# Miniprotein binders against q56419: the designs that were tried, part 267

Target 1, 326 residues: q56419
Amino acid sequence: MEGRTLEEVQEEVFKRHGVLVPKKELEDLAKALEEAGLLLTEKVEARLKEEEEKLKRERPMRLAGLSYPEGEREARAFLEAFRASYPGEGEEARVLLMPHLEPSRVPEVYGAALAALEKTPPPERIYLVGVAHRPLKEKAAALPVPFQTPFGPALPDLPALQALDALLPFELFNTPLAFREEHSLELPLFFLKGRFPEARVLPLLVARRSPELGEALKVVLRDFPGLLVLAVDLSHVGPRFGDTPLTRTLAEEARRRDLGFLERLAEGEPEAALAFLGANPTRIDGVEVVASLLPLLRERKGKVLAHRLDLEAPTLSAVGAGTLVL
Key: E = the ipSAE of ESMFold2; O = the ipSAE of OpenDDE; V2 = 0.75 times the mean of E and O plus 0.25 times the DockQ between their complexes.

## First folded at step 20 (miniprotein)

Design w_4 (at its last look DockQ between E and O 0.57; V2 from the best seeds 0.00; counts 0 for: pae O 1.8 > 1.5)
Fold by OpenDDE base, look of step 20:
Structure w_4 (fold): chain B 326 residues (1-326), chain A 120 residues (1-120)
Amino acid sequence: as target 1 above (326 residues)
Amino acid sequence: SAEELAEKLEELLERIEELLRKIIELAEKGKFEEAIRRVDKFIDLLEELIDKLEELVENPLTKLLAEMIEELAKAIMELVYEVKDLLKQGRTEDAIEMIEEILKAIKLILEMVKKIAELA
């Protein structure tokens, strides 16, 4: 509370308005509100501390039974159904861009990712780079613990994570609580672990563009080769994101930006992809990830396998999703 | 008027209390998905409450009291996300305990809003 006591405020109200406020009842109530606030804050802090201590050991599933099946048998059937939703064949990926949107919204886009993974030799490790939907202490972060999946734990590559940390100008192992509910890692990891059960994982989050991350990863990938996965969504348009309800014009603009972004990435021109978006008026989610990974995306040619702009009918909003191989 | 706004805030707070009790009931019945949907609705109503509190500024006292209510409402907002997480984990008892504490805080806010209305 900035320095005015309830008494000083009561005197001011009396002087200005001639109203004598019942002092004792208000004081007791104000004190009760303050005490309640402190108690709630202490409970939140205790809970967050408990969760942070758990995250030192493992990251549990948060979306099992909601976004994907918890049981392994059902999870395998889920993977097969998603693969079946994409009628095409994939290509070998050295870099895979895939969505992190709710799988049921864009099944064929995830199916295209699975198709690419079928053509990809099993990697020793997967660099999984997601989007931080919560603030990070640094531009990027990693969580060096097992991530639970229906197919068993995705184990971290500790040597590769340590090598990456050593090359960054900031502490990589920051903000563990940001990983607790981060779906941008959990959803893609389900598909990746299901296809490559023996691959180690480097779970990375990007909050802000970090050119240092891309340069460091380029060095680390020499000694620790693996599959690079960008888990990013595309345009976010409509009322949920501050726009008017989805119109044909808005949807066409979102698709134009999504495809124009992906096509330039497929040509090996990530700087041109970023420049094409400008101020990013359709709010492509993956911009900060791509901007961080420029050294790894340059001169790599590939192919766009799938794209969808999915309508969320209750909010008249839409999210773009795509699958790209490089 | 501050009085009319206070009445609207009282109605909103009563809806919030009813909703919190319903979340407890659903959690006790193991209807976690339905409980979580109502937690999301609670968040929306709490955001509406915070927005309306900014309008309750008629004099320095009502301003101070509104600021105190807003601080508590923000603390409730942080706690409700933990409730949602606990419900997702099936930690029913812990979730209910937290909701009961939120209910106590909401009752205090309601009492304060009523008192502000009496002073306006």
Scores: ipSAE 0.232, ipTM 0.731, lowest interface PAE 1.8, mean pLDDT 89
Fold by ESMFold2, look of step 20:
Structure w_4 (fold): chain B 326 residues (1-326), chain A 120 residues (1-120)
Amino acid sequence: as target 1 above (326 residues)
Amino acid sequence: SAEELAEKLEELLERIEELLRKIIELAEKGKFEEAIRRVDKFIDLLEELIDKLEELVENPLTKLLAEMIEELAKAIMELVYEVKDLLKQGRTEDAIEMIEEILKAIKLILEMVKKIAELA
């Protein structure tokens, strides 16, 4: 109410209807509503604290049975089906850009990532950099625990994570709950762990661009070499994302923008890739990740292996996904 | 108009209570996948409840009371996502405990809706 109290409501009712509603009954009920709300909020907070403590030990599968199979045998068949959806050859990757969009929506894009991994020597570790979909306390975060997969746990590279933390001007291990539901790590990890079962992982999230992260990672990668994976989606267009309904013209523009961005990255020109997007209205999910990792992307040439703008008819919206090797 | 809205809210709250009891029954039987699908339906009904409460908030005589109900409904929404997670974990007793707290809150909302109808 516009500053109204229960007393003001009661007074107005009396003025309009000439009937006095018992103030104590209304006060008791209003108090009960407030107390109920506080209790439910306490229950939520207790649950989140419990889940946070679990996340300090391990990160369980959240999408098994939904986005990928829970059983190992079925999971391996799933990987092979995705690889088959991309009939082309991959190329060796020192840096791999791959999506985190629901795999069934862009099967050939994930297949292209698998094709690239086939050409890539098994790394000792994978720097998996996703996009934080929940707020972080800092610009970036990591969770130094095993991530469960159908292929067994993806073990953290603790020495590399500790080295990274030591180089940053903020605490790297800062927001465990942000990892609870984070599909931008879980979905790519399924494919990465399936192909490289012995690789350790650095599970990283970026919320806001952090030049410090890119500079620190450049140092850490010298001492702890591995595969750098940017787990990012591309254009987000349409009403689901606050835009006008998708038209064929807007879809063609989004595709052109995605490919122009990827091609400039493939030329080793990440600043140019970001500048290419500067006047464009579409939101690319991976901008903050690319902007953070500029030192690792400069002068590294490669190839775009796949792209798809996935159309969502019910929402008149679309999301772009691509596979890039550098 | 306000009486018609109150009747629709009461009907909706009765459907919500029945659905919550069904979720408890499914959880006790270990039918977690089915229980989770029913939680999704409960979320839909709760969103409908919140939408109808926004109509009630537009009335200056009932605005304060409707806002208090809406805040409680939003607290229920937050807790229901934790119920869904507990069911995914197979933690039947913990999920049921939270559903019972939601049921208490739903009954309180129903009581307040009836009081709003008396004021209209």
Scores: ipSAE 0.627, ipTM 0.886, lowest interface PAE 0.9, mean pLDDT 88
ESMFold2 (binder alone), look of step 20: mean pLDDT 82; pTM 0.793

Design w_5 (at its last look DockQ between E and O 0.52; V2 from the best seeds 0.00; counts 0 for: pae O 2.1 > 1.5, SAP 72.273 > 70)
Fold by OpenDDE base, look of step 20:
Structure w_5 (fold): chain B 326 residues (1-326), chain A 120 residues (1-120)
Amino acid sequence: as target 1 above (326 residues)
Amino acid sequence: SAEELAEKLEELLERIEELLRKIIELAEKGKFEEAIRRVDKFIDKLEELIDKLEELVENPLTKLLAEMIEELAKAILELVFVVKDLLKEGRTEDAIEMIEEILKAIKLILEMVKKIAELA
């Protein structure tokens, strides 16, 4: 802001409130803040440009050594331990709903996903639909590059991605920087690549409901068959999300909404699942993804394999996670 | 009151400074995972700061100053993700340099908040 703007505001404050603000000190501080802001912006822009150029070639691991092991041997042991955490058997999936929450918080839910994948014939391709936690330029986006994993790169299905782009009313290949740190793709992809090393991947993000995406995918899936994966979490309740600390009543409401949502999806009634949530007061994460994929979820019956509402004790908040096969 | 809010913001900013210094210390020791966890905590605190700045509006001057602080805080948020990436890449020196620049910006914000409190 030009120094004149501070002067004009000081005069206005003096006229309205009779307070003479010490001009020079505030001007010097305001100038220092502006100069600092410009410097930080330039550094950010330079780095973002570098990262965008890298993302034209590959998406590197961001959570290796943090959420999962970097080394292949250790990563395989990690998969086995997660599978062991779920005592049940899976079912063949044509559609898999699984979490993208930190794996250590809900191991048995990821274990249930692995159990389903054990009963699923190896797909040629995986349509991996995550949640955009950063703004997208369009309602949905894709990144048509290899995603690094401990099991080697997950290669994109370029023909299927191109076919999808051609059917959408917007550019699918938008906002590459939104994929840089997006854990809603990276965490599920670890498990998927570990189970299906030869499968190609279509990494998709949804920021807002896109009925066009579901209709386009329904057409693309005819020519390019594959496994559809919805990487979504469920309820988000507590202080981190604008609620009071978790209570028994709040936890029961979150569980009721999570299970009621999943059960209606399992009956092949995705519109009923969305209607059941109404204004979504417990903030189910997967709503925009499900709303986008209605044509692919209709009339498909399946089973809820696992559910957990996991407490984050430091914040007295909780996140719901589930595994559903269709 | 704006004064009470300014005091709370000062306390929050002091905690943010302590976090940044701790991230540098951990990075220098090669404790990158622990450093990254504190970066995430820093992000949470910075978001809390931005949310509270909207309440610091008593007059046109405090509004203008709060808006300037918010713009800088948003730039810091974007830069913190860069820091997290640099730490993950093992670019420790670059990460520390970036955190030092953020620390300078936080100090300026703190000085501005103190000045707003004096004017309230």
Scores: ipSAE 0.198, ipTM 0.694, lowest interface PAE 2.1, mean pLDDT 88
Fold by ESMFold2, look of step 20:
Structure w_5 (fold): chain B 326 residues (1-326), chain A 120 residues (1-120)
Amino acid sequence: as target 1 above (326 residues)
Amino acid sequence: SAEELAEKLEELLERIEELLRKIIELAEKGKFEEAIRRVDKFIDKLEELIDKLEELVENPLTKLLAEMIEELAKAILELVFVVKDLLKEGRTEDAIEMIEEILKAIKLILEMVKKIAELA
């Protein structure tokens, strides 16, 4: 209850209208509403604490049957259909940028990622870096548990995660609940686990840019080589994101921003890519991840394999997705 | 006017109460997909309630009471997502228990809305 007290409001009503409102009845009802709210909040908190404890053992699938098939056989067929959506060839990646947007919206963009993985020797581990959609207690976080997939559990690389944690000025394992529904890890992981079933995973989230994370990862990657994956989306434009309705002009600007960003990354110039976006007026989602990982992106040249700015017709909005190999 | 808005809120809350009872019925029958679809409708109606509460400006007492209702409605909204998870898990008894607590809270909101109408 912010602002005025019941007494202050009752006094104003009396001054305006000459009637006195029953104070006891209102106080009793207000107390009942407050107590009911506290009870409901406690039930939510108890459930979340229960879920947090479960997440310390494993991270279950949340999108099976929704974004990808639950059964292994159907999941393999799904994977191959997405590869077929991109008829081109990939090239070997030491760093892969791929989306986390709903796969059915950008099938050829995920297909391009699969094409790159075909050219990539199976890594011992995958550094999977997504975007936190829930607040983290620190700038970045990891969850060192198996992530369930239709292809079996994606096992954590505990030695590499422990090495990373030891190099950071904050606790890396800091916000288990943020991983509970985090699709920026789950959706790319489906494709990665399907193609590299033996690779261990470092599941990482970035909430705010962390130069410390990038420097620490550069050290860890020397001792624990692997594939670095930036699981990020690009422009977010239109009314769902606070803009005017999507026009052809806004869509063209979003595409230019997406491609300009990706092209500068492909030239090994991540600082130039960030500078190109300025205030990031089309809300490219990957900025905080790229800004964190500068030491791993500098001087690494590569190729943009695919891009789509996907229209959400019901909301007159669009989201960009791309595939970049470095 | 604040009185007219309170009457509209009463009608909305009565429809919300009926929807909650339908969700209980579907959950008891094991019709979890249908129950979840009704939960989505409940969420829409609850968000509509919160939006209408934000429009009260005429009377300082009705504004204060609307703020109290809004806080409880937001707590209800948070718990409804737990209910949705429980229904997906087939935990019928746990889901119904929480829906019953939500129903009690909705009845309190209706009592307060009726007080707003009396003060008009």
Scores: ipSAE 0.564, ipTM 0.881, lowest interface PAE 1.0, mean pLDDT 89
ESMFold2 (binder alone), look of step 20: mean pLDDT 81; pTM 0.779

Design w_7 (at its last look DockQ between E and O 0.40; V2 from the best seeds 0.00; counts 0 for: pae O 3.0 > 1.5, pTM O .765 < .8)
Fold by OpenDDE base, look of step 20:
Structure w_7 (fold): chain B 326 residues (1-326), chain A 120 residues (1-120)
Amino acid sequence: as target 1 above (326 residues)
Amino acid sequence: SAEELAEELEELLERIEELLRKIIELAEKGKFDEAIERVDKFIRKLEELIEKLEELVENPLTKLLAEMIEELARAILELVFIVKDLLKQGRTEDAIEEIEEILKAIKLILEMVKKIAELA
């Protein structure tokens, strides 16, 4: 098939541009790319298949020893230090919005989440909704396996996950490989498992806004009550994200959007929060998650406990992080 | 223009090659944490490459070449996560072998991008 496509392409380029590309050179390059692609693909497919088979049993820690300690004793000391970084008291959470940014960048924001969790009665289950930084086959996905943590495995709530799947117009248990390296679940889960060791977890990812997810979760939460956690970051500004280097003006705009978003959520007006962002020019990460969970966020009043816009100095870029209780 | 984009892609690919060589150097020195950090930078640069390739739709040849490069770039993106895992496991030799394969693929992409620039 490829040879005909190259000939057709060569003919079209000749017709449009008057340039005859040497067919043999294109064929040799295309063949080299194909051979390299096939060789890489076969190796990758074999390894991905092995990783997918592992993910049927458990999701291993990927950030242990990097973002948090691997050992339980050290992990407990880590939690205590993060809690100590936030000087305030928390409030009871029914919904917790917390970051998934590298913990060392925003310790007091994670500390505020821990403070809220201290005031929260131990839930039977945690609905942990993260952001998919990789493509999903569907708008949202779940991985119904134990997630490893330094505090032992976070066990899935299979009955609640099955009830959710049954209410969705798409297969919830899709794209298991998207969970392999997804930090938006792993980092929050460390803190959640450390605080609530007996809670079951529903690890959910959102790639695109799914109103169906929010409606389904609203039904599931009646029969399977639990803590809802939105693991989302806020603004992403600077060169890493396609902007100029961070300036005072850009930082002020990012903070304005972050706080304006969180404050409207705290008032129980999630639609107003989304409308306030408009085209989302500062790239608030949590937009698709919030848009998916509107039925669960409406009319819930709460409080912003912490916010930080953290500078990544090597890239002159910044990421917003916040903790909100509803 | 396709020419300007091809030049940007060439510069990006050169930076990617430098990053990959630096990852090998760091891995050989046992600086795995620093190597992993550079792998994360590589992932971001590769994602940027893929996004730019999606914009290269001006003519059927450039589109076909961009599609082929994108497929290879996606395969590399999966392979780099394996590299990251190997580095975390201290499997330096295996990680270097995979990076060398990625380097060969990046060179092919660079040759193809140069060809796109010549044809634009």
Scores: ipSAE 0.061, ipTM 0.536, lowest interface PAE 3.0, mean pLDDT 86
Fold by ESMFold2, look of step 20:
Structure w_7 (fold): chain B 326 residues (1-326), chain A 120 residues (1-120)
Amino acid sequence: as target 1 above (326 residues)
Amino acid sequence: SAEELAEELEELLERIEELLRKIIELAEKGKFDEAIERVDKFIRKLEELIEKLEELVENPLTKLLAEMIEELARAILELVFIVKDLLKQGRTEDAIEEIEEILKAIKLILEMVKKIAELA
């Protein structure tokens, strides 16, 4: 409550209107309003602390019944349908880039990821790196708890997570609440857990590029080998993202940016991929993850399996999604 | 005019109060989906309240009081999202507890709006 006192305002009103208002009644009401606000804030904080304590034990499904089926039987049929939407064959992945966009919007892109997983020997663990949509206290974070899925809990690889934490110049387990609603982990995890039910997971989020994360992961992967998954979307264009309504020209540029980025990554040239985007005018959201993980992407060649720029008629906007195997 | 705006705010707040009481009723009956739909409507009406308060700048006392109401309304908004989560979890008693605190805060806002109308 910044500004001047009620007494100062009351005196000004008297000069302006020639009427002295009841000071005590207004002061009592103002105090009551302020006390109510503080009480409500305390209630919010208490409830968020309760939720934070639950997240220190497990991360429940938030999108079951919304983005994917809640029941295991239906969830397996869902996976099969998505695989069928991509008629091609995959390739073995040591690194997989896949989207976190709503699955029904880009079924063949998720299908391509499933095709790659079919060719990939079941890993002991999956390094799942998503994009933080809520602020983190540090550049990156992890949550070392089971993530619930329709296929059972995805168990954390605690030894690998602890090794990673020990190598970083900041506390890795720093923002549990950021994981509460984070779809960039939940949506890809559904597909990964469905195909690799025995794999443990390192659920990681990047808020801002962290070269130290990539260097630490390179060391951890040597001792704890597994599948690296970059769970990222590509271009974001149109009014929902601050542009004019989507035109053919803007859509063509977004597609060119998406494919140019993916193709340079497929050539083992992640620095060139980042340089190609420049100021990132189409807002590819994979940039911070790629920039963090450069040591793991350099000189690793692969193939772009799928891409779609998905158009949103109601918002006159579009989001790109792709599948890349390295 | 400031008097017309105050009357509009009073009507809006009374409708908001009725909506909160309906949410409690639905939650007590276990109709959580219906309660959540009413919470979403409450959120939109609370946002409308905040927008109308920004129009109330005719004199220094009215502006100060509107700013205090806006701060409380924003605190209510934060707690309402918690209520929505509690209803999704089926935690009826916890949700009602928070709704009753919101209702008390709404009644305080209504009292202040009526006082502003007396000054107009």
Scores: ipSAE 0.489, ipTM 0.854, lowest interface PAE 1.3, mean pLDDT 88
ESMFold2 (binder alone), look of step 20: mean pLDDT 81; pTM 0.770

Design w_8 (at its last look DockQ between E and O 0.44; V2 from the best seeds 0.00; counts 0 for: pae E 8.1 > 1.5, pTM E .612 < .8, SAP 80.819 > 70)
Fold by ESMFold2, look of step 20:
Structure w_8 (fold): chain B 326 residues (1-326), chain A 120 residues (1-120)
Amino acid sequence: as target 1 above (326 residues)
Amino acid sequence: SAEELAEKLEELLERIEELLRKIIELAEKGKFEEAIRRVDKFIDELEELIDKLEELVENPLTKLLAEMIEELAKAILELVFEVKDLLKQGRTEDAIDKIEEILKAIKLILEMVKKIAELA
């Protein structure tokens, strides 16, 4: 900040406080702040460059020891405990909707997903579609590298990913750093890889609805059959999300929206499910994924296996999670 | 308004300093899960602040301060992600060394921001 900006600052200080600060003192201060900020920026740029290079070869576990065990033996026991938290039976899925919320908060919802996988023939590949929590350059993205898990690497299906990229009007592989911390893929993948260790994966993120993605995936799935997984959470309500503190009325509205959404999807009516949400006042985060994948969800009937609106007591807020098979 | 931005920046930077010192304490005691939760909470706060800075611009002074806050928050956010990775790997000494380096830079920036606030 030099020249004209500093003179504007000098004038403002004089108007407000009757003091004329020497321009050189303002210049010296601005220079010191810029130099300190530049040093931090250079360190950050170097670190991001290194991380991006690593992500071009593999995506490491970020949540081992935090959300799930790091060791394979302990990780298998963890899976079985989650399955046991859902006492029901699953149903065969060609499409599975499951959460990406912290597993310990909704154990029976993940357990229901495992029950569905028990009834599902092992697929050759899994189309894993999560929600981007970091900006993407396009409406959607993929990272065509192995994702590490306690059960070994989840290998990418490169031919299917290349076929998908070729059908899209945008570049699919241009935002690798968005995958660095992306839990909406890592958490569901732990459960999926644990049950289908030989399946290859198409790790996909949606930032903004893309009808083109759904049409392209419909074509790719015909040539490369597999399991489609929507890794999405449901309502987000309360002060952390811009509401008043959670009330019984707000919680009941969130549950109503969650279940109405899931039940309409279960009837094979994804457009009706989206219309039911209107302006999405409870901020269901699955909307952009569902809106992208309409061609894959139409007329596909199924069942809601589980739902929970989980309270975040420290923030007086709540997040919904569900399991749906189609 | 410019005075409000300067006060918010001072509060943010002092919270960052206290948080980073707490993370050092937790890392020395091997309490990595709690240390990481505090890092995650602070990342959320910084991202929220960055998102709202455009709404605070009213005049040349508040524009200048908002730009400084945004650059500081972005730089701090990225280095805090690295601290998170080091803690996840159990590299306690490396995490502490990085945090101390960050604290030196933050202290200098805080003192310069206080000079700007004094002039506002």
Scores: ipSAE 0.013, ipTM 0.406, lowest interface PAE 8.1, mean pLDDT 83
Fold by OpenDDE base, look of step 20:
Structure w_8 (fold): chain B 326 residues (1-326), chain A 120 residues (1-120)
Amino acid sequence: as target 1 above (326 residues)
Amino acid sequence: SAEELAEKLEELLERIEELLRKIIELAEKGKFEEAIRRVDKFIDELEELIDKLEELVENPLTKLLAEMIEELAKAILELVFEVKDLLKQGRTEDAIDKIEEILKAIKLILEMVKKIAELA
């Protein structure tokens, strides 16, 4: 901090509180922060710059060996086991809503997504829209690089991404570091790449509702047809999310909201789905994604294939997950 | 107020310290999956803190403090991602060493926050 900033701070504290903080104490504080910060910031900045430069070339796997197998053979067995966990048949999807929760928590929900993908003709491209769990500079972002998977790289559709960027009022290619650890893309992409190895991908994140994104995508989809995938979770309830421990009443309310949301989407009424949630007191994760994609969800009828409210026992919290085809 | 911010920051930093100590304990016991889950929870809490600090711009001192704490929180966040990567690689000792570095930084922040609260 430049010495002027400390003097300005001292003067303002004196003006507001009538206390003259000794300049030396502010300097010692700033220096302690600077020493703690500089030691952390120089190494961190160098690493961040290196990671950002890597993300210009590819997005590496971050959850391989944890959430799914790293090896292709083991990954194929993983897909088959997840498909086997869902006893039903799927339907052809033009739009697929699927979870991004840890796969082991909701295997049958991912199994339902795989069942839908079995009935879906191989798309040329997949529009994969996830939830930004980190801040974005803009309402939405894309990363136009290969995403690594056990089945090989998921290659970006650069022409379609460029067409989308050209129609948005903001720069689409923003905040590359937000994609580094973003599981809302990585986990669904494992299943999608395993089923459609030749499909190109548009990896998109939504941080805040962007009606412009839905309108732009509606235009882009005319020239660049593909499968739209919403990678979203549903209710988040319990102590991890600011509630009391999960009770029967809280679980029933979460399920009611999840199913009521999904059913209205299945009827082709996405505005009614959003209106049904109101202030979203159970914190449905996919709200901003759905609100951004309204033009693509309107008048499309479909079916809810699976739903689960999964208990995380160590935190007495629960997360809802669902699979919907349109 | 600067005092309310300092109290909230102290509570959060204490919670962060407790989480980091628990991650060390889990890593030492070879409970890597549970340690990683705790790291993820810590990341979420730290990101929430950063977001809250951006909102607390009421006066120049509070703004300066919030900016300084935000920079430090961002640095801690990146170190925690490094811890997560080290745990994923089975580099337990390196992960613990990194957590101890973070704990030292948090202690310095806590001392600073206390001094600021005393001056407010």
Scores: ipSAE 0.018, ipTM 0.448, lowest interface PAE 4.7, mean pLDDT 85
ESMFold2 (binder alone), look of step 20: mean pLDDT 78; pTM 0.731

